# VHH binders against F-box/kelch-repeat protein At1g67480: the designs that were tried, part 17

Target 1, 376 residues: F-box/kelch-repeat protein At1g67480, of Arabidopsis thaliana (Mouse-ear cress) (q9cag8)
Amino acid sequence: MQAFALSGKKRIVNHGMCFSKGNLDLGSRLSENFMDDPLIPGLPDDVAKQCLALVPRARFPSMGSVCKKWRFVVQSKEFITVRRLAGMLEEWLYVLTMNAGGKDNRWEVMDCLGQKLSSLPPMPGPAKTGFKVVVVDGKLLVIAGCCMINGSLVASADVYQYDTCLNSWSRLADLEVARYDFACAEVNGHVYVVGGHGVDGESLSSAEVYDPETCTWTFIESLRRPRWGCFASAFNGKLYVMGGRSNFTIGNSKLLDVYNTQCGSWHGSKNGLTMVTAHVEVGKKLFCIDWKNHRKMSVFNAEDETWEVVALPLSGSSRAGFQFGKLSGKLLLFSSQEETGQCTLLYDPDASPGTQWKTSEIKLSGSCVCSVTITA
Short names: E, the ipSAE of ESMFold2; O, the ipSAE of OpenDDE; V2, 0.75 times the mean of E and O plus 0.25 times the DockQ between their complexes.

## First folded at step 6 (VHH)

Design c41 (from s10b with A33W T50S Y109S; framework vhh_surovatamig_d1)
Fold by ESMFold2-Fast, scan of step 6:
Structure c41 (fold): chain B 376 residues (1-376), chain A 120 residues (1-120)
Amino acid sequence: as target 1 above (376 residues)
Amino acid sequence: EVQLVESGGGLVQPGGSLRLSCAASGFTFSSYWMSWVRQAPGKGLEWVASISYSGSSTDYVDSVKGRFTISRDNAKKSLYLQMNSLRAEDTAVYYCARGEDEWYSGYDSRGQGTLVTVSS
C-alpha cells in the first residue's frame, strides 16, 4: 500500500529542488510569484548570482532569510557551479560524534583548517542505526537504517536531507525497499544503495538509484548474491561493492561486485576485501582498515585493481575504534585510545615515503560514527 | 535439525561422467543458496559450485567451468551436480553444503559426503 500511494504523488522541480504536492505547495506558489523579480534591483540575474557567489559560505543561512528568491538560488546546484567558477568553493568537514553511552549524537562542523564551526540542528524522525550518509549536489543525505519499536527491530525507508546553505533538514522520497546495513555511494551525481537487511532481517540483493533532478528512487539490476554489512566506493562511473555477509550464519566475503552505470550491468570478482572497520576514498584509491588487523591499511587502486599495504604509525598494542575523514585531498584517521584519549592523524597519499603521516590538531568531542566532506 | 544426504559417487574412468544428488531436510530449502564442496585425499576443503535460491544464478571454481553444472529442484528439496569430462584431479569426497561459497566465510551445514574416484 505505501509503495502504491507513493507512485501517485505529483512533483515539481524548482531551482534544482524537488517539491511534492502534499508537502511544499505554499513554497511552490511563492516561487512562482517571485520568478519575474530581479535578484538584485538594477542588475541582470547572471551578474547578481556572481555577486551572491562572493559571499562567504557561513553567511548563506542569513542570505537565504532575505527573500524566497535568494533562498532558492543559494540552495540550487547551479549556485555551486557559479561559486566554483568564481573560485569561492569552501570545503567543510561534517563529523557525526557519539558521546559516552551513545545517547547524545551530534553533527559537528569544521572548516578546511580544522577550526570548529556550529553543530547541525537535530535530525527529524526517530533515532536510527545501520543508516548510511552520502553527499550529492552539496546536500547531506541520511538514508534508511533501523530502530527498535516496542521491542521489535524495524527497518526504515526514510530519507532526510540536510541543506548546508540553509542549515535545515527536509524529507526526501522514501526508498522503495526499507533497509539497513547496506552499501551506499554517490556516482556522477546519483546515489546508489545496495543490499542490506530488509523488513524481516533477510539479506537483500536489490539495489536502487536516486536522481536528484527527478527526486525519485528507481530499481537497478539486483546483485547476483544478497549481502549485508557491505560497503561501497565509486571510481570512473562505476560502483564497487565489497565485504559483508549473505545472512546471519554466513561470514566474511572477498566478493567484489562492480556496477557499470553506463551499461547498467554487474560484474563480479574475488578481488575484494573482507570486513573492514573503516574505509575512505581519496583520489583513485580506496583506503581500508581490516577488521582483523588494526595495524595496517589495505589500499585498493581502482585503475589496475591492485592492493597494497600501508603501515599505521602505531606504537605499542593494537588500537580499536578507527574512523576516517577526508579534507583537502588528505585522509584523517580518528582514533579513541584509553591511554592517550582522542587522537587524529593526517595521511597525505602524495607525500614522499616516510613523510605521509603527521599528527592533526583536530579533536572530536566524542567517538566518530561517520564523516562527510561537503564543498559548496 | 538440518540434514543433507549426498549420493551418486563412485568409480569412473577419466573423461567419464557422474551426477551427484543431495536430499535436504529440516529447513526451508528454497530460501538458501546451496553449494558443492570437495576434499581431495590429504587436502583441505575446496569450494566447487554455488546456486541461488531460485536457480537463476550459478558460480563455479575455474577448474570445473564448462565441465560441471549445478542445478536444484526446490519442490523435491534436492541439489544436483552434473560432472562431465572428469579428470584424476577431480577425485575427492563431495559434500552438499548450505551457503553461498567460501568467500562468505564458508558453510553452516554439510552432509556426510559421497566419494568420487576418477581412475583407470
Scores: ipSAE 0.000, ipTM 0.193, lowest interface PAE 12.1, mean pLDDT 79

Design c42 (from s10b with S31T Y53W Y109S; framework vhh_surovatamig_d1)
Fold by ESMFold2-Fast, scan of step 6:
Structure c42 (fold): chain B 376 residues (1-376), chain A 120 residues (1-120)
Amino acid sequence: as target 1 above (376 residues)
Amino acid sequence: EVQLVESGGGLVQPGGSLRLSCAASGFTFSTYAMSWVRQAPGKGLEWVATISWSGSSTDYVDSVKGRFTISRDNAKKSLYLQMNSLRAEDTAVYYCARGEDEWYSGYDSRGQGTLVTVSS
């Protein structure tokens, strides 16, 4: 257990669990000494963890309700490692859907076969837009964003974590700088946020990294130019920031800003993509939907930094927005519009040319806002 | 609160000229690129021109190049559009907009608009 205090913020770290000042009660429950009590009577704790790892993921909330020790185990990073070694990891798709009228946002959960499982409990805090979602250590983070208050756009620094094993939300440390429409990605177990709009709507060049082990946000080297509406992707221990604009520049930027997490420095090229409304990573490739060229998918290969184009099997003059999902190494393409009867498309990057696109049986309860895949 | 107030629209004969003005308040005008966008009757929004924060760079839709000039006065927090050699197809409500274009996030803010009618 270690306590940190930064700029009036108190953080408690206990076995990789992070608690902001508002979550101290949860930290107190997890501070019990487990030295003398076995996890399962008659078994060493390492063997007991291996036994628990064989339980199907759908039963983890029930398992976490048995006792505080089991609750701690099922939510730990170590448990994901034990399940991986046992060949028991399960890949679930989480989709944030918006119902008709735009007021009811809900997370839908589907297994690897597209079967609906459950809805998440409601997210804490006020409803926001321009937020980003990311997965780190098997947990869903919902970061920052903005809301309208008394006719003014208010930027947030709030960070919430959903624990898929406990089916519960908690609050993490706030960002150092409130922001929306920023770039966000996970690189080697750390979460990076870059750019966006700040409290007064100013364009930001600042960047921060979250370490789940210390439960702290730390500034990293800033971008050379402010950038908003951009997105980020991670390959080979590097953060790739593409798209977006600056208040100072005409049109969207083709600038590719790359952060090297080992040496802590930015470098740039003009090999980025200008207009992107949806993106997803599969293997060594980044798949992007271009807003102005919505009939094609641009594919970035991070190994050689080359771009390829794949046609979309779309007809008519529809400018319907699209969002990606990822499941079993394949892409799902969801319509972001609330129209009934629109099909989800499935793209298999490993299939033979001409056979890559299929219609998916997956149906959402509303329009897709965003999605993440969580393996635990 | 970000406010943009357009003025200078009106009825003009083909081949005529108009100068549109936009007064900005509620934000640091000098740090933002600014645009003019228009909406013809029964049509969608069309981007017309953009000027960088410093005024050093400008861009225009092809149909107005050589006829329209975008400019700004950062001290007065004002944006301008000088329209020459006006054509019937230039008839639209013209909006002052904060930002460069609406490609994925839209324009952050736009004004109420000013009507330009080009007809005999």
Scores: ipSAE 0.005, ipTM 0.188, lowest interface PAE 10.9, mean pLDDT 80

Design c45 (from s10b with S31D S57E; framework vhh_surovatamig_d1)
Fold by ESMFold2-Fast, scan of step 6:
Structure c45 (fold): chain B 376 residues (1-376), chain A 120 residues (1-120)
Amino acid sequence: as target 1 above (376 residues)
Amino acid sequence: EVQLVESGGGLVQPGGSLRLSCAASGFTFSDYAMSWVRQAPGKGLEWVATISYSGSETDYVDSVKGRFTISRDNAKKSLYLQMNSLRAEDTAVYYCARGEDEWYSGYDYRGQGTLVTVSS
């Protein structure tokens, strides 16, 4: 795997993508010959897309096997818009679980009611830790991380994409810099990675952005100070990076680094959290479980940049691994305890005070490593 | 009571050298990154250099790279700035500061400053 980290970039080109961004006329270099055929004989393409949008999401892999033009439609971000307008969007929860042996990781899929649907096919490549997951354009990305090779951690730049329409994994362009334990978030259709540990375990200040339309990573302005073990969230076209450590100080920093995607610049404050066990964004709020105060959630309001605290409905010793999920505008808190095993709590931010917490019927087959919600 | 006391400033000719010292007290010196910042006459504060709590990592503003060296002695609770090949543009009051870069980690304490004048 070390050869892949060192050999340079592997890029996937989307056949629906234009080399030159703009409206292509007759005589453009990349005219596609199947563009002349209607999606459904006898119907305009816009009407045909509306008809295809009415098909249940579970049928998308079968629809994609009909012909190339249907495959490109169901994979497109435009199709998500058509389905939204038709009221047909389906929200599925994807959870990466680790079994009791700590060796087998598996992606499980649940619908909006928490009913188990399927497991994803295995991810290609070696097992990794310190990777990040993100959703962009309805697709799941698994980014970078590190492998244990002969007792040493080796940083990876590999990026893999899961496409729900094809039910398959593909490899995207590698990061410019191999990294693990970095911050990652999607902002307005672009994926940002910031900091982490590099190839020699060094702390990184570099940051990169992925554009799904060009299928390329490009550097953005670096942080002034390197940091690893940090996390990120996105609000109002801005990237918020919190937590982790500087190579220059002892312990974790309250530093909040904010990247403005419009002007392309960083600014900072000391209004961040030092260490979190788990985090998730819901609406305009960031929910965090602070490492020191496991009985409470610290909640960041991005509109006024203030913090508030919400009590957890937990009793006794319960520091056993917390992780968040998000489903139907509600927060899921996955927990595991030695005595009780797996349990899931549900938090409704829109419910009346004192009635926001409920026990969820969702039961994971193992400990939650991470989760994402994909709406398509 | 956190105190930072700078010394070693003075008048020096262009191309000359000076070594600034900072004596720290009132906190656990070895737990903090330390910086040198400067303020030229009529201008704002400019970050010059930072050193990690252990002394293993350093960083500098581009205009002083290769000329200035920041160092520390945790046993003596002292911070140093060795300034070589001094230029007229280096004329400023130099402050010892606790913490990293002003823009992100910030400085919570600064000393009284020591004046460095590079004569033309």
Scores: ipSAE 0.015, ipTM 0.472, lowest interface PAE 6.0, mean pLDDT 81

Design c46 (framework vhh_6fv0_2)
Fold by ESMFold2-Fast, scan of step 6:
Structure c46 (fold): chain B 376 residues (1-376), chain A 120 residues (1-120)
Amino acid sequence: as target 1 above (376 residues)
Amino acid sequence: QVQLQESGGGLVQPGGSLRLSCAASGFTFSSYAMYWVRQAPEKGLEWVSTISYSGSSTYYKDSVKGRFTVSRDNAKNTLYLQMNSLKPEDAAQYYCARGEDEWYSGYDYRGQGTQVTVSS
């Protein structure tokens, strides 16, 4: 009940950032004014939306600048549905890269063929580490993290949203608990954050969920033990939390914590993976690079909760650090090494055995920090 | 030989209190996190509480927070669970367990248990 009261207060503060639920009367009045004029003269609005859906995605910011009604259309999740029905959805890869000096972090964008498009506008706020990124309703969220202030790590609760249709950043409601090195995933249109380190560097067991419809964070049932450096993936309405460590016990955890979003309860098993350095979801499978099996990918099948192994085409004694991307149902492996002639690897899970691995022509302007795929 | 021996269970009315104890032997008690786990009839083992090896960190199942308090005395090799405001749904066989990093259905060792019955 205490958490509910705090959530209610955040909802009031968030009224200026959310017009759907918080300002329903004002929103309805504005909507009626917008509905007085047709989107395209001479056409019903549903037909006009179908016509607008045929415009290439790169033109969405320009479309949004035509008038308030078109801006409202292109930023809506309904427009993504209309574009899907028209066969016009475009999958773009967004990669956060770090320059050699570690000072200039930039989001690079490429199309479904791996061709470079444009960089995003600079992210607002201070440079942070230990943050997480997630996509919900076609929007990129950058959540929390930490920064060094006067020689100390300071945990953040800041949340920023990038709207790909408007090409703009905005600030969302802050987390209830500042955290870094936490687990984060989207489940059925809601964003979950779990664990990490807090303000005093303490290991956290608390968890929160973000509802884009209400623009609010709400506490959910806490983990039974704190964990940090963990990661999360979502399958079949469930949140799977794996990896990481705890100051509570010595060692890395093989514990798999599973949150069922329907009944609001945690379950656990020993079927998790330790020492995961990179992960990505494709379809109903989670692909992991683990330290114990550093020349192989461990693949989790969420339907039967079984693990399989796929060999990496790596040679030599040195271990390369990797980050994943995904594009057109295929995995991209970005090397963290700044070597001349460095290649991005491409893995096609649907290719014939022995032909899954290829070299990709995709080249990044710096080291990959993280990536997301946005379809709109 | 690792041994855990629970005591302190009994019949109590709703709203009552009980204090459970667990005497540990055969291992370095101060080096292990300890757990209280319970099992009600026709149900699986359910985690109730955890205490770190030093006693500096404690964790509870949401339904018992504010009512139950776990503590330990490393000099006496003893684990405690103070249970206040007991509810009918708290009725179960309570076990003391040792499980290092893994405490879901894989507790390294657990005792014989002590029965807690809550009825009017």
Scores: ipSAE 0.000, ipTM 0.333, lowest interface PAE 11.6, mean pLDDT 79

Design c47 (from s10b, 14 letters changed; framework vhh_6fv0_2; at its last fold request DockQ between E and O 0.62; V2 from the best seeds 0.00; counts 0 for: pae E 4.4 > 2)
Fold by OpenDDE, fold request of step 16:
Structure c47 (fold): chain B 376 residues (1-376), chain A 120 residues (1-120)
Amino acid sequence: as target 1 above (376 residues)
Amino acid sequence: QVQLQESGGGLVQPGGSLRLSCAASGFTFSSYAMSWVRQAPEKGLEWVSTISYSGSSTDYKDSVKGRFTVSRDNAKNTLYLQMNSLKPEDAAQYYCARGEDEWYSGFDYRGQGTQVTVSS
């Protein structure tokens, strides 16, 4: 009795949700006719843009609702430039918070004074971990990550964009390779994604770059070694990939990979950091919290290429995880743990020695998952 | 003191096989990636292969892929290189080295080497 093992290849019918190509065309199919209408009747469009640039940032969503042309202008990179020239730029802090139980993630937004503003609309897609956030051209990108589906970890290639001026989410082009726990940074208006874990949990060496102008991801040269849990930063037009792990080394890696965006090549160095729990760039300095040492931060000065160690003013032996933020040239330290009552700390890099740390009035509704600062 | 001692080199005909061994001492062998490097006459040091600390991952120079196999026995503090289908171009002094490839930091320790000669 030959037991015919019917290998039922369950064709996972990828229900290609035809996300209708309709919303990508909204930028390009502004009919030539729509652009011919004056932005403000009786004014040249350049003058009209200057007038609109004087409006407070909090009113931008309302401006975007006036007409298609206003929406186009308000969402444009040019508009930020006009606001810059007018001296009207406003810096806002966006924080993804997690409530007790880890099931409810919400984006909070604060102005330059730390005052809470209106909440963001719900982020599209499932709740994910191992994703990265980055700012490009005044937009917040939430990139890839993983989620549990039917008891299995599923890597994502999904990319979502939040337009801070229109207060709206959109979906961008997917990554070429779905991944989580990767390094990500913006360099010269491009977004780089490097390494991580793939769909099968494999370590990745592949790297991709997103061009906002073409709305496309493209592969670049791969890392020398597959790495995951790395962080990335940009200095002087170069991408620095630090920390993380590889299958070749025990524990956390101190390897540094540097990508030159001009020549399109990697080089390696031993002068890397270990895996960090948090990192942020403030001015020309990179601040990092080491995974093993939450009582100190490592500070890289891009001007002289030196490292310094700065003690965190933390009371007690708490293994509390921290996340960074930045606002008005100052570093913010948020608790990543559910411990109720932790005060946000502020570090002023320009303050006199011994006076750099103070308590911030910024209060989050939950633990900080990540944060970005966006100027518009 | 860190010590690496290579053995198993010799004279072999083209198409032949050799197995190199490296005995490690003076450090926690199982905590380090290990590599084989070689130096042919009048040539520089060349990376050949690397094996992870656990032995679960390996990497090879393209010219030796499919012919060479790196392995390790952490209980014996020993690194191995099985070399099959040897070519005249493979003739070199072979060294055991502590660390990964030269991309990041080079090798902090290297043995005295063992000579591999490939001759008809």
Scores: ipSAE 0.562, ipTM 0.810, lowest interface PAE 1.1, mean pLDDT 87
Fold by ESMFold2, fold request of step 16:
Structure c47 (fold): chain B 376 residues (1-376), chain A 120 residues (1-120)
Amino acid sequence: as target 1 above (376 residues)
Amino acid sequence: QVQLQESGGGLVQPGGSLRLSCAASGFTFSSYAMSWVRQAPEKGLEWVSTISYSGSSTDYKDSVKGRFTVSRDNAKNTLYLQMNSLKPEDAAQYYCARGEDEWYSGFDYRGQGTQVTVSS
């Protein structure tokens, strides 16, 4: 409010009226830090934060433009906690869609009622495939992948972050190892990437973790064997890596690698899945669409590590594939073949068995590549 | 139905060589990774080496790397282990096994074994 409500020269905002941006210690020369100013004149900062927490999420970019202190507060973990206690958290669905050409992708955004909002700015960097997306600290990360350079696939190490408060993309630290078709998930505020293919197309066993507090990637213990075309999900402080292949098997084994983040070690079993076309976590359950049979979901219960099967409510002649969205504790299934008359399905895992499936009128502007749900 | 039969064990002096064979039947051999494991008296099973279904990739326990070579002949349904520069600590009952290794609780079948003894 104060900095941007003032009409005048840019000196206070950009160049400083009574201080300069020289080689000297600016804080020492001015004896003032903008973080010492009150958030709202006349209110203690803890009360001011509660007032700001009542502002609708759609206004966060405007709040972040008021002054540097407001921007820091709106971006903070403390602010999301205050909003949660106030009952003001808002859930938005972000869907990456791709036009028929496969090079024109964009992020579309919907509120919890399925109403479309402004789309995100274009993702920076070259178009790529085999990347992964994840949410950490309420921010959307787009990680690595590959692109075609001079007739060859080249793995990327680039990481980009979308910040809701700034409505902009920024670049984070690169991975230690460029990779594509790798597994990725968030566990307890940290982001893990596992396996995939490297710059020479080699199958990787290496794994890395990103710590948002230090803004760095570091290696963790490698997988016992290289793995690619795999996926990951997180439950109870553990990273579950399933699916995909290596050069040791023809993919006829349901290998599961589990990383325990508390003790820093892997263990393996044959209680996984071969490959899927889509997966999503809801609560303690992992929902997967089998790559060989698009007419059912395989459902993993992380509490007892057992599998169940749920049939999709399709006609006997339907051949549609699906990708997942998640909204309000329910699953959205977006058809990959919209022209076949197969509409978006809605599945409520908590409803009684005869009432779990419904249809949804949600329409995307292209084919769903992936989706995330961000609560802020 | 699945049968694995090891052979080629025996008594050898330190620094000597042996070649183990494992004849496989009752399954599509070329569709499975195969492993060698060993057991010394009063010890548990120890993984030694693994070879991919096609034979294009191999892996070894650190203590045998450079001395042992695993191979397979998918036309003859046979797994081999060439053991060179044998040491007294290599003395054990050697088994061939179907699977990648113990990591995945992975061996669903093994043979009767063949004894390797290294004399001083």
Scores: ipSAE 0.092, ipTM 0.594, lowest interface PAE 4.4, mean pLDDT 82
Fold by ESMFold2-Fast, scan of step 6:
Structure c47 (fold): chain B 376 residues (1-376), chain A 120 residues (1-120)
Amino acid sequence: as target 1 above (376 residues)
Amino acid sequence: QVQLQESGGGLVQPGGSLRLSCAASGFTFSSYAMSWVRQAPEKGLEWVSTISYSGSSTDYKDSVKGRFTVSRDNAKNTLYLQMNSLKPEDAAQYYCARGEDEWYSGFDYRGQGTQVTVSS
């Protein structure tokens, strides 16, 4: 790892990683003299990084334990680039599952073939609902939510980060406004949170953006109208917020609020969806399953802002909650039904009409709460 | 066929009051948010106020807050705008419109309008 400037960025190669107490010594990370030592004795650092890039991803925590320099390399965005050039990138699926008892939640990890790897360490802090998960810079963020305390829902501002390379959790800066049932998406390396319910259960119009480089949340322009139970998707540097409730429409809102991250302004239309059970982005399309109608997917094309419908190949009346996963540019649909149990379907949007759906070998140990895919 | 018919406009002195009404037909009135918009001579269309489908939530242009009150009677399919402390700047043709304000893809329908003139 070398200290140098990149496009006006800080001199530190692992710039953009947030500091957590107990995980990294800030003094040793910022030591300029430390950077003079070779990564591997007898090799230039660029050659050493190429050698380290050939190591299987499962061994990254062990590599990070060798010394502080190897830890910094393994955590860096540069290392992902070196691994891509070496053809060594691995795509892993992380699924938060809930057992039949409804109280034990566990993060489970599997490779692109559905082979179980390992479970994550337990998430820190109290158990929450209404939280959101997102991946930024190869790290999993678990944001906010609420918990039940003395019969009352209490909104949280807590943010936790899982580092897949070190297999460890850390705490990030709290949100400026505690919230649950809000919209969340990553846009061009920044994490946006929008709306939801606040501390007193009030509807929120406020929005915040997280910058991994500064490790801070900053307010952006608020929504024109407060929304809760909404969801978000990102396309072409814009944040699309759909669904949920508005005070101004009957039932669920079809309002679409679009935030342009370049000019910092919101624009509205009525070309959105009502509340959904599940959503996922693949390419320039957003795939949604309606909260009450699980027979079809509604698919949004961000290029022309049109909707199309795709049938689900599921038999009988599904009373199961659905969740999406994403793997190799394809959709995974996780479902559970009392008769059939847990099952996973694979949808290839690039396949010929009528051949998009296949059964996946992936079998979850419980109901899917949420999932993310991390490539490193 | 959706129809919106405004009434209640007229000439008032500055500081005076007017109550506008809009009779709606051809759709389920209680299922839509309704808005008032206005257009002054040689100026563009300007949003004034919106009321939710149930009447529980209202929104106003900043310059009319505290002076104008929007309300509705879903049993009579009628929208109202109570205008108090009228100013010369409020003089315009007032239109009833179906839907929320222009932020969300404009209005589906608007009526023929009713003229409000504020002069001494």
Scores: ipSAE 0.085, ipTM 0.525, lowest interface PAE 4.3, mean pLDDT 82
ESMFold2, look of step 7: ipSAE 0.044; ipTM 0.554
ESMFold2 (binder alone), look of step 7: mean pLDDT 81; pTM 0.821
OpenDDE, look of step 7: ipSAE 0.516; ipTM 0.793
ESMFold2, look of step 9: ipSAE 0.013; ipTM 0.402
ESMFold2 (binder alone), look of step 9: mean pLDDT 80; pTM 0.823
OpenDDE, look of step 9: ipSAE 0.507; ipTM 0.793
ESMFold2, fold request of step 16: ipSAE 0.014, 0.013; ipTM 0.387, 0.376
ESMFold2 (binder alone), fold request of step 16: mean pLDDT 80, 82, 81; pTM 0.815, 0.836, 0.824
OpenDDE, fold request of step 16: ipSAE 0.512, 0.538; ipTM 0.790, 0.804

